VH-VL binders against q869s5r1519to1633. Designs and how they scored, part 24

Target 1, 115 residues: q869s5r1519to1633
Amino acid sequence: YILVAEDNDINIKVVVRQLEKLGYTAIVGINGLKALEIIGSFPICLILLDCQMPQMDGFTCSTILRQIEPTGQRIPIIAMTANDSKDRCFEVGMDDYLSKPVRVDRLQKTLSDWI
Key: E = the ipSAE of ESMFold2; O = the ipSAE of OpenDDE; V2 = 0.75 times the mean of E and O plus 0.25 times the DockQ between their complexes.

## First folded at step 4 (VH-VL)

Design s92 (framework fv_oberotatug)
Fold by ESMFold2-Fast, scan of step 4:
Structure s92 (fold): chain C 115 residues (1-115), chain A 122 residues (1-122), chain B 107 residues (1-107)
Amino acid sequence: as target 1 above (115 residues)
Amino acid sequence: EVQLVESGGGLVKPGGSLRLSCAASGFTFSDYYMHWVRQAPGKGLEWVGEIKSKTDGGTTDYAAPVQGRFTISRDDSKNTLYLQMNSLKTEDTAVYYCAREEWELPYYFDYWGQGTLVTVSS
Amino acid sequence: DVQMTQSPSSLSASVGDRVTITCRASQSIDSYLSWYQQRPGKAPNLLIYAASSLQSGVPSRFSGSGSGTDFTLTISTLQPEDFATYYCQQYGSYPLTFGQGTKVEIK
């Protein structure tokens, strides 16, 4: 499963459609709290994480996930962000980034690098 | 070569109905979301509605002014998009374009047909 | 509905001029904006998508910039074939909406 943590309805539809076209199964978490719940309940192999969400943003979500992960079990976290905030994403334990709006060619390349 | 060719436009009285067709060629039609966009004489572009690919559920969405009156459908075996227009009003007078949604990013249009004129007048 | 407002509604220019057209959204649409060119009597054609990405086959004199609510289309060195009407379109929310258009006409 690929987890899509994103609160914007159109961004969700874009990314989920692209993932399904590429042959992946997506699960959506509409905020950071729901994303953490899903990670505990489903076998997630990669997380696409919006950095700017209400309630719990992606930076906080990434920090919590990295703190609770068992040593040696690191799920790739790929930021979905405006280019201006990419450096912050790496500082909180995210592994890569995709610029919004997400393009299918960039998504496919990123998935091939991390899965 | 990608081509979209609209047909079925004409003069109709208010309250009448008309069916537009858009014949697609040069690409795998069934893989693409398709849209209708209209343009009143001397005015700007207005989105009418969309239909998703059959693989993605064939769901339709409409702009508020046409909701309940217009129906979008597709026949993938014939590579044809349709717009059924019922209860036509004078404000529906426009050139109607069919447009293909780009696959890499949704909701913008990489190819357009030449348009077909619909005139609703008494 | 997200309202798209273009400025100016029309402008007169000469070949070789730098032309700037702006588009403002009534609320944030991130970078979900495209630009189209429509020559008289013709269908629109795509120039720019995702606010700043140039469509394949479109001349490099066209560029787009902006995010959120304020967007710009620039033609760096206007050519004779560029006299047309230009439209912005948002796809950040339903319904999809267009600006009213900017007509670029010969001075």
Scores: ipSAE 0.013, ipTM 0.601, lowest interface PAE 8.2, mean pLDDT 82

Design s93 (framework fv_ebronucimab)
Fold by ESMFold2-Fast, scan of step 4:
Structure s93 (fold): chain C 115 residues (1-115), chain A 120 residues (1-120), chain B 111 residues (1-111)
Amino acid sequence: as target 1 above (115 residues)
Amino acid sequence: EVQLVESGGGLVQPGRSLRLSCAASGFTFDDYYMHWVRQAPGKGLEWVSEISWNSGSISYADSVQGRFTISRDNGKNSLYLQMNSLRAEDTALYFCAREEWELPYYFDYWGQGTMVTVSS
Amino acid sequence: QSELTQPRSVSGSPGQSVTISCTGTSSDVGGYNYVHWYQQHPGKAPKLLISDVSKRPSGVPDRFSGSKSGNTASLTISGLQAEDEADYYCSSYAGSYTFYVFGTGTDVTVL
């Protein structure tokens, strides 16, 4: 599974569609709290994480996930964000980023690098 | 060259069923989302249904939900639309359309369509 | 379901330019670069004319161009020719549970 943590209905549908076109199965968390719940319940191989979400934003979510991960079990976290947020994404333990709007060729390359 | 050829249209009475087929050639059918789009006589285009490359994702327009079933047979390079409980307002030319692979939400190739007339 | 708004018809003389508007909302035309244009000659299937606002497929003349400003996308046909007489439809990603919304269609008449 690839976890898509995103609260915007339009963004969810675009990214899920692109993942399905590339042969991946997506599961959606509509906020950071739901994303953390899903990670504990499903075998997640990679997380696509929007940096701006209600209840718990992506930066907070990434920080919490890194704190609770077992030693030696690091799930790749790929930020979905504007370019000016790149440095902060790495500070909170995200591994890479995709600029919005997400394009299928960039998504495919990023997924192949981390899976 | 990419070709999509629809068949199965005809005159049917309200409440009856009809099954449309689309034969695809000239590309790797298994890689593509496929769609049905219809056009009532003298009217505009209306999206009807989609199916993912592996049949794992299927969606319908509200107007046909619960009555129409989209399916595909990748071994035969064929797309199908099973239409049940047909209504006069389903009268339309039905197009088979291929969605472009890299970018979502546009149809790069269309068939010529097959005419479905629902009338008593 | 809501359609994107197009003028019913536009007309022009050979060699002139015509522009067709396609107006939606911030959740479709205004939100993404997923606006596409199809040309349909009478009795024929639609043909992709412009994808992703402004991209021309191979074989489409550069007389056809697309643009977008806010919630309105536009198709411009420059150097209008007799064979451009057809119906033109825009489409866009529409959000919610509907992925595909078409415009109301525009009949282009070459005088």
Scores: ipSAE 0.008, ipTM 0.595, lowest interface PAE 8.3, mean pLDDT 82

Design s94 (framework fv_recibokibart)
Fold by ESMFold2-Fast, scan of step 4:
Structure s94 (fold): chain C 115 residues (1-115), chain A 120 residues (1-120), chain B 108 residues (1-108)
Amino acid sequence: as target 1 above (115 residues)
Amino acid sequence: QVQLVQSGAEVKKPGASVKVSCKASGYTFTDYYMHWAKQAPGQGLEWIGEINPRSGYTKYNQKFQGRVTMTRDTSISTAYMELSRLRSDDTAVYYCAREEWELPYYFDYWGQGTLVTVSS
Amino acid sequence: QIVLTQSPGTLSLSPGERATLSCRASQSVDSSYLHWYQQKPGQAPRLWIYDASSRATGIPDRFSGSGSGTDFTLTISRLEPEDFATYYCQQYGRYPLTFGQGTKLEIK
């Protein structure tokens, strides 16, 4: 599964549709809290994480995940951001980033780099 | 050559239902979302909703929620829009339109339109 | 919902003149989600400009789109008789999807 943590339903449609076209199965968490629940319940191989979400934002979600993940089981976290927030993303343990709206060619390249 | 061909004009009484069809050809029907839009006489376009022909999943404009049902039949590459409990203000041309699958999402091909007249 | 307001409602011009059509959104719309359609009486709309500035296949280069945020413009540099039609802007940035009310371009 690829986890899509995103609260905006157009952004969800864009990313999920692109993942399906590329042959991946997506599961959606509409905020950081639901994303953490999904990670604990499903075999997630990569996370696409919106930095700005209600209840728990992506920065907080990434920080918590990195603190609790078992040694040797680091799941790649790819930030989805409306702004160029690259430095902030790396500081909280995210591995890469994609600008919103996500383009299929950039998504495909990023997925090939990490899975 | 992509084509969307809609069913013919309908005249209905208030309270009745109408089911409009949109037959697709020239592409893989299940690869592209189908949308429906309404255009009342002399007015602009209003989005009714969308269907994913692969899954059957639908999303409707809240204004039509509860009165509209979108379906498809993949064996004949046809999408349907059924509108129930018709009112006089449902008199309009109804269009189906195909959504480009890749961002930017736009309606690249449209059906010719189906005139639905609601009168007693 | 995002409301798209087009102005003017009707624009009366002669062939050879420049036309400028405005579309203003009630809230910011990423340019990737702003499109324009042309519609002639008795016909279905046709995709004209997508991604705010990209011409659809077969659309003459006298047509150009521009804008970002809440202010978008469709410009026709030199009107031809075949360009007189109604133009609609549309946003795909938020559900429900919405269209502007249209600008009718008519011969003076």
Scores: ipSAE 0.338, ipTM 0.789, lowest interface PAE 3.0, mean pLDDT 88

Design s95 (framework fv_recibokibart)
Fold by ESMFold2-Fast, scan of step 4:
Structure s95 (fold): chain C 115 residues (1-115), chain A 120 residues (1-120), chain B 108 residues (1-108)
Amino acid sequence: as target 1 above (115 residues)
Amino acid sequence: QVQLVQSGAEVKKPGASVKVSCKASGYTFDDYYMHWAKQAPGQGLEWIGEINPKSGGTNYNQKFQGRVTMTRDTSISTAYMELSRLRSDDTAVYYCAREGWELPYYFDYWGQGTLVTVSS
Amino acid sequence: QIVLTQSPGTLSLSPGERATLSCRASQSVDSDYLHWYQQKPGQAPRLWIYYASSRATGIPDRFSGSGSGTDFTLTISRLEPEDFATYYCQQYGSYPWTFGQGTKLEIK
């Protein structure tokens, strides 16, 4: 499963459809709290994480995940963010980033690098 | 190589239903979303809805919701659009169109269109 | 829904002239989600420009697309007889996907 943590309906549809076309199964968390619940319930191999979400934003979500993550069980976290926000993603333990709007060719390359 | 071939013109009475087919060839049918659009005589294009051939999942424009049903048969690479409770303002050419790979929601290949005439 | 307004509705020009077609969105649309289609009478639409500025395969370089936010433009630098058709812009910024009403290029 690839977890898509994103609150915008259009962005969800874009990313999920692109993942499906590339042969992946997606599961969606519409905010950081739901994303953390999903991680505990499903075998997630990679997280696509919107940096700005209601209730718990992506930066907070990433920080919590890295703190509670078992040693040796690091899941790649790929930020989905505006271009000017990318520098903050690495500070909170995210491994890479994709600029919004996400394009299929960039998504495919990123997934191949981390999976 | 990519081709979308639609069924022939239909003439229907008000209140009837019509089912239009779109047969795909030249690519892997399941890998590309299929969309349907309406064009009334002398008018512009209006999006009706989409289907994911792999899952059968659909999403419809609310204007047609309750009257439109989209299905597919993967064994023959064919998509279908059924429109029920036909009215005179449903008279139009109906197109199927394939969604592109690089960026979702643009239509890279189109069927030739099916004219549906609703008249008493 | 996002409303796309094309102007002019009809543009009457002669071969050799420059055409500028406008598409304005009721709210901001990322350029990666704005596309243009050409349609001739009795034919299906054909993808012409995608991502606001990228020409589809086989489209002559006299066609160019530009714009961002709410204002998008399709330009034909020097009209050829085969260019007289209706052009539609389309957006993917918000469900439902919408088209503009079209700009019809007519021979004077």
Scores: ipSAE 0.026, ipTM 0.653, lowest interface PAE 6.3, mean pLDDT 84

Design s96 (framework fv_recibokibart)
Fold by ESMFold2-Fast, scan of step 4:
Structure s96 (fold): chain C 115 residues (1-115), chain A 120 residues (1-120), chain B 108 residues (1-108)
Amino acid sequence: as target 1 above (115 residues)
Amino acid sequence: QVQLVQSGAEVKKPGASVKVSCKASGYTFTDYYMHWAKQAPGQGLEWIGEIHPNSGGTNYNQKFQGRVTMTRDTSISTAYMELSRLRSDDTAVYYCAREEWQLPYYFDYWGQGTLVTVSS
Amino acid sequence: QIVLTQSPGTLSLSPGERATLSCRASQSVDSSYLHWYQQKPGQAPRLWIYGASSRATGIPDRFSGSGSGTDFTLTISRLEPEDFATYYCQQYGTYPLTFGQGTKLEIK
């Protein structure tokens, strides 16, 4: 499963539709707290994580994920971000980034790099 | 090459239902969301809803929720919009439109429109 | 819902003039999700500009779009007779999807 942590309905539709078209199965967490719950319940192989969400933003979510991960079990976290936030994403343990709105060609390349 | 061809004009009485069809050709029907929009005489466009032809999943504008039903038949590449309990203010041209998905979403092809007249 | 307000409602100009059409949103809209459609009487709308500034295939260079946040503009640098039509802006940033009420560009 690929986890999509995103609170905006249109951005969810964009990413889920593109993942479906590329042959992947997506699960959606509408905020950071829900994303953390899903990771404990489903076999997630990669996380697409919105950096800006109400309640718990993606930076906080990434930090918590890295803290609770078992040693040697690092799930790739790919940031979804507006504007230039690349440096901040790497500082909190994210592995890569995609600009919003996500484009299918960029998503395909990124998934091939990490899966 | 891409075409969306809609069914012909309809005249209905208040309280009746109307079902408009939109037949797609020139592309893989199941790969693109189909949207429906309303345009009352002399007025602008109003979004009614969308359907994912592969899954059959729908999302409707709250204003039409409860009166609109969108369906499709993948064997003939046709989408349908049914509007029930018709009122005089449902008199309008109804359009189907295809959603481009690879770039940020927009309606790249439109049907020619179907005039629905509701009168007693 | 996001309300799109277009101004002016009607713009009367002559061929050769510059046209500037405004679309203002009640809330911020990511420019990638703001689009413009052209509609002539008796015809379906046609995609004209997508993502605030990208011309659709076949659209002449005299058309340009710009803007971000809540303020978007469609500009026609030098009007041709075939440009007289109604132009609608649309947002695809939030459900329900919404259109502006249209700007009718008419020949003077």
Scores: ipSAE 0.293, ipTM 0.787, lowest interface PAE 3.6, mean pLDDT 87

## First folded at step 5 (VH-VL; framework fv_recibokibart)

Design t1 (at its last look DockQ between E and O 0.71; V2 from the best seeds 0.00; counts 0 for: pae E 2.3 > 2)
Fold by OpenDDE, look of step 5:
Structure t1 (fold): chain C 115 residues (1-115), chain A 120 residues (1-120), chain B 108 residues (1-108)
Amino acid sequence: as target 1 above (115 residues)
Amino acid sequence: QVQLVQSGAEVKKPGASVKVSCKASGYTFTDYYMHWAKQAPGQGLEWIGEINPNSGGTKYNQKFQGRVTMTRDTSISTAYMELSRLRSDDTAVYYCAREEWEFPYYFDYWGQGTLVTVSS
Amino acid sequence: QIVLTQSPGTLSLSPGERATLSCRASQSVYSSYLHWYQQKPGQAPRLWIYGASSRATGIPDRFSGSGSGTDFTLTISRLEPEDFATYYCQQYGSYPLTFGQGTKLEIK
């Protein structure tokens, strides 16, 4: 299961369909808060986290995730960014990034790298 | 070859409902989102909504929300758009359009259009 | 919603001339989400350019699309008689999906 945190319905549609084509099951959270709730409810092996979301953005979500994760149970967090600072993504504990709109070839490579 | 064939022209009175059909052929109907668009006489195109023929899930333009209902019959590869509480400004040609399966998503095939005339 | 404004509303040119059609979005749209359609009177729209710069199948190479962010352009290098039609840009980046009001390319 891959957690997709994204507030834009089109971007969700794109990523979810791509993940399905790649053989993954996507669980969607429409913001950082929802993403945090999902983490507790599903076995997530990777998180695709939009940097910009309402209520709670990806940076805050990532920060919280890193604070609450059990020792030795780090889930890869991949930023989905629209020209956001890559440095900021890493500063809050994200492991990698994907440029939006997400391309299937890039997504596939990222999944291969981290899963 | 991919074809989208829509039902014939409709003449309705204000307050009535109209249901336009779009029969798909030449491809797996359930694999592609179907969209509907409105084009008033001499005007541009307006997106009405979409339906996932596999799940039946829909998303509507808020402008039409509450009056539009999109459905499908997978057994005959047909999509339907019903518009209720018709008014004069609903007079338009309505199109069904298939969404490309792969990203990016665009409307690669269109129905021939259905003229709906709303008049007293 | 994202409003797409096309300009000019009407473009009168002669065969052989260069045509430049503009589509401006009220907010940034990824190029992959910007498409162009051609429509002739009495006909359904037809996909023409997708992803801002990719020609649909069967579209002549005299057509080209470009742009990013909020500004997109459809260019016809040398107009042919069959090119005179209305062109619509469309965004698939945000719901509701929206079209430009169209540019009517007519023969001078």
Scores: ipSAE 0.730, ipTM 0.912, lowest interface PAE 0.8, mean pLDDT 95
Fold by ESMFold2, look of step 5:
Structure t1 (fold): chain C 115 residues (1-115), chain A 120 residues (1-120), chain B 108 residues (1-108)
Amino acid sequence: as target 1 above (115 residues)
Amino acid sequence: QVQLVQSGAEVKKPGASVKVSCKASGYTFTDYYMHWAKQAPGQGLEWIGEINPNSGGTKYNQKFQGRVTMTRDTSISTAYMELSRLRSDDTAVYYCAREEWEFPYYFDYWGQGTLVTVSS
Amino acid sequence: QIVLTQSPGTLSLSPGERATLSCRASQSVYSSYLHWYQQKPGQAPRLWIYGASSRATGIPDRFSGSGSGTDFTLTISRLEPEDFATYYCQQYGSYPLTFGQGTKLEIK
């Protein structure tokens, strides 16, 4: 399962469709709080995490996840960002990034690097 | 050759329903989202909603929520839009349009339009 | 909802003139998700410019698109008789998808 944490319905549509085309199954969380709930309930192997979300943004979500994760259980967190937030993404423990709008060729490459 | 062929013009009374069809050919119907748009006489285009023909999943403009239903029949590569409780201001040409599956997801093919007339 | 406001509503020009059509969004739209369509009377719309600046297949290079954020422009450097039509901008950045109200480019 790949967790897609994204609040924008268009971005959800296109990312999920791209993941399905690449042969992956997605679970969607509409904000950071929902993403944390999903991680606790499902076997997630990678997280695509939007940096900007209402209620709990991706920076806060990544910080919390890295604080609460079990030792030896590091799930790859890939930021989905508008490039102007790139430096902050790595500071909060994200492992890689994808520029928005996410393109299928870059998504495929990034997934191959981390899965 | 990609084609979208819509059903013929319809005349309806207020309070009735209309169901417009859009038959696709020349491509794999289930691979591309289908959209519907309204154009009232002399007016611009208004997005009504979309359907994923593979799953049947829909998203509607809230302006039409509760009155519009989009369906499809994959065996005949046909999308449908049904509009209920018709009013006189529903008089318009209704278009189907295909969303290209590749980024950046523009509408590359359009049906010829279906005129629906609602008489008071 | 992202409102797209096109100006002018009607643009009256002669063949050979330069046309500039504006589309302003009520909030920022990625340029990749801003598209332009041409429509002539009695016909369906036709994709013209996609991603703010890329011409669709077969569209002459006298058409150019530009812009980012909230301000987008379609420019026709030298009008031909076949260019007189209504042009709509459309955004794919947020539901509901929206079109501008159109700019009718008519022969003077």
Scores: ipSAE 0.508, ipTM 0.851, lowest interface PAE 2.3, mean pLDDT 91
ESMFold2 (binder alone), look of step 5: mean pLDDT 94; pTM 0.957

Design t2 (at its last look DockQ between E and O 0.75; V2 from the best seeds 0.66)
Fold by ESMFold2, look of step 5:
Structure t2 (fold): chain C 115 residues (1-115), chain A 120 residues (1-120), chain B 108 residues (1-108)
Amino acid sequence: as target 1 above (115 residues)
Amino acid sequence: QVQLVQSGAEVKKPGASVKVSCKASGYTFTDYYMHWAKQAPGQGLEWIGEINPNSGDTRYNQKFQGRVTMTRDTSISTAYMELSRLRSDDTAVYYCAREEWEFPYYFDYWGQGTLVTVSS
Amino acid sequence: QIVLTQSPGTLSLSPGERATLSCRASQSVYSSYLHWYQQKPGQAPRLWIYGASDRATGIPDRFSGSGSGTDFTLTISRLEPEDFATYYCQQYGKYPFTFGQGTKLEIK
């Protein structure tokens, strides 16, 4: 499963469709809290994490995940961001980034780098 | 050679229903979202909703919620839009349109339109 | 809902003149999600400009699009007889998807 943590319904539509066309199965969390619940319940191999979400944003979610994750079980976290906040993403333990709106060629390359 | 061919014109009474078809050819029907739009006589375009032909999932413009149903039959590559409880302001040309699956998701092919006339 | 307001509603010009059509959004739209369609009477709309500035296949160089944020423009540098039609902008940034009300470009 690839976890898509995103609250915008257009971004969810297009990212999930792109993942399915690339042969991956997506599961969606609409905010950081839901993303953490899904990680605890499903075998997630990679997280696409929107930086800006209600209730719990992606920066906070990444920070919490890195604090609670079991040793040797680091899940790749790929930021999805509308701006170039690359430095902040890496500071909170994210591994890579994608600019929104997400393009299929960039998504495929990023997934190949991390899975 | 992408083509969208819609069903013929309809004349209906208020309170009736109409079901418009859109037959796709020249591409893999289930790979592309199908949209429907309304154009009242002499007016602009209004988005009605969309269907994912693969899953059957739909999303409707709130203005039509409760009166519109979009379906499809993947075996004959055909999308349908049914509009119920017709009123006089539903008189319009209805178009189907294909959404390109790749960024930036424009509507690249359109059906020829179906005129629905609602008259008492 | 994002309201797209096109101006002018009707633009009366002669062949050879320059046309400028405006599309203003009620809130910001990524330029990549702003598209233009041409429609002639009795015909379906046709994709004309996508991503604010890119011409669809077969669209002449005299058509150019620009803009970002809330303000977008379609320009026709030298009008040809076949260019007289109605032009709609459309946004893909937020549900429900919306079209502008159209600018009718008519021969003077």
Scores: ipSAE 0.515, ipTM 0.825, lowest interface PAE 1.8, mean pLDDT 90
Fold by OpenDDE, look of step 5:
Structure t2 (fold): chain C 115 residues (1-115), chain A 120 residues (1-120), chain B 108 residues (1-108)
Amino acid sequence: as target 1 above (115 residues)
Amino acid sequence: QVQLVQSGAEVKKPGASVKVSCKASGYTFTDYYMHWAKQAPGQGLEWIGEINPNSGDTRYNQKFQGRVTMTRDTSISTAYMELSRLRSDDTAVYYCAREEWEFPYYFDYWGQGTLVTVSS
Amino acid sequence: QIVLTQSPGTLSLSPGERATLSCRASQSVYSSYLHWYQQKPGQAPRLWIYGASDRATGIPDRFSGSGSGTDFTLTISRLEPEDFATYYCQQYGKYPFTFGQGTKLEIK
C-alpha cells in the first residue's frame, strides 16, 4: 500500500492511476492530517506527500511523521512538489521528491529506489 | 479501430429528459474514462462530466446543476448521458469522448455527436 | 474554473501563410494539461496537439505547439487548404475541464 497525500483531484487521479498501473494500491489522504490517520490504519510502505495541502501541509505532516515513527520503522516519504519547495522538503525529513505533474516513468523509478 | 458511435438526434420538450448513448468499440471499454461535452449551435465546447466505466464513478460539471447522470453498460461497451429538466439552452450537439489511458490525459477519440433540440 | 481565452476569435489567412493562435489561461496550467483540438463544420473535434507541444498521431509537422504557465500558442508554419478550421484549446489541469472559445481560421 502506498499512501498518497494530495488535495488536488487531478493530481490524485493521475497518481492513483499510475500507481495502479504499476501494481500498487493507493490509499488517499486529502491532507496531512488525514495522511497521519491513514498511517495508523494501513500497512504503508511508501508515502507520496504533496508539500502544499490545506489544513495540514506536507511539511508539517512529514515533520510529525518523523517525530512519531518508531526506531527502525522509517517509511520513505516522497515529496510531490511544483519545484518551488525541494530544499524545504528535505529539511523536514522527506527522502526524495517528484515534480508535478507526476510522470509514470519517474514514479516507477522512485518506487524502485525506495521500496 | 477505435470507434464511438452515438445515438441519433433527439427532439424534446422543455422539462423532459434525454438519454444519449455512446457505443464504444475497438478497445477495452472499461479501461478508459469516457467524457461528455456540449456544443451549442455556433458555440464552443463545454465539458459536462466524466465516467470511469470500470467503477462507474462519475464527476460532473456543477454548471449542469445535478441534471446530468452518466452511466454505462459494460456488457455492451456503451456509455450513457442523461440530461433531465431540459430547457431551451440545452439545445446542442452532445459528444462523447474517450480519454487517453496514459499520461498526459486528453480526449483522443470522439463520437460523431448527437443533436438534442429542446423546443416547445 | 480555469478560463481559457483564445485569440484572435477569427483569423483570416491565405494558404501558404503562417498562422499563430493564442490560448491564455486565467491561471497557470501545466503544459501536460493543455491540449488543442481541431474542428471542422459538421464534424466532431479531433485531437491535434497534446501536452502543449506534442502532435497527435497523423498531424503534420507544420503544426507546432508551445507555451507554459498561462500562455500557449499553436503555430502553423505554412497553411494548407485543409488547415482552415476552428481550433480549441483545452485544459485538463483542474475540474471542471474547460475549453477556449475557439479560433476560427478561415480562408482569406
Scores: ipSAE 0.742, ipTM 0.912, lowest interface PAE 0.7, mean pLDDT 95
ESMFold2 (binder alone), look of step 5: mean pLDDT 94; pTM 0.948

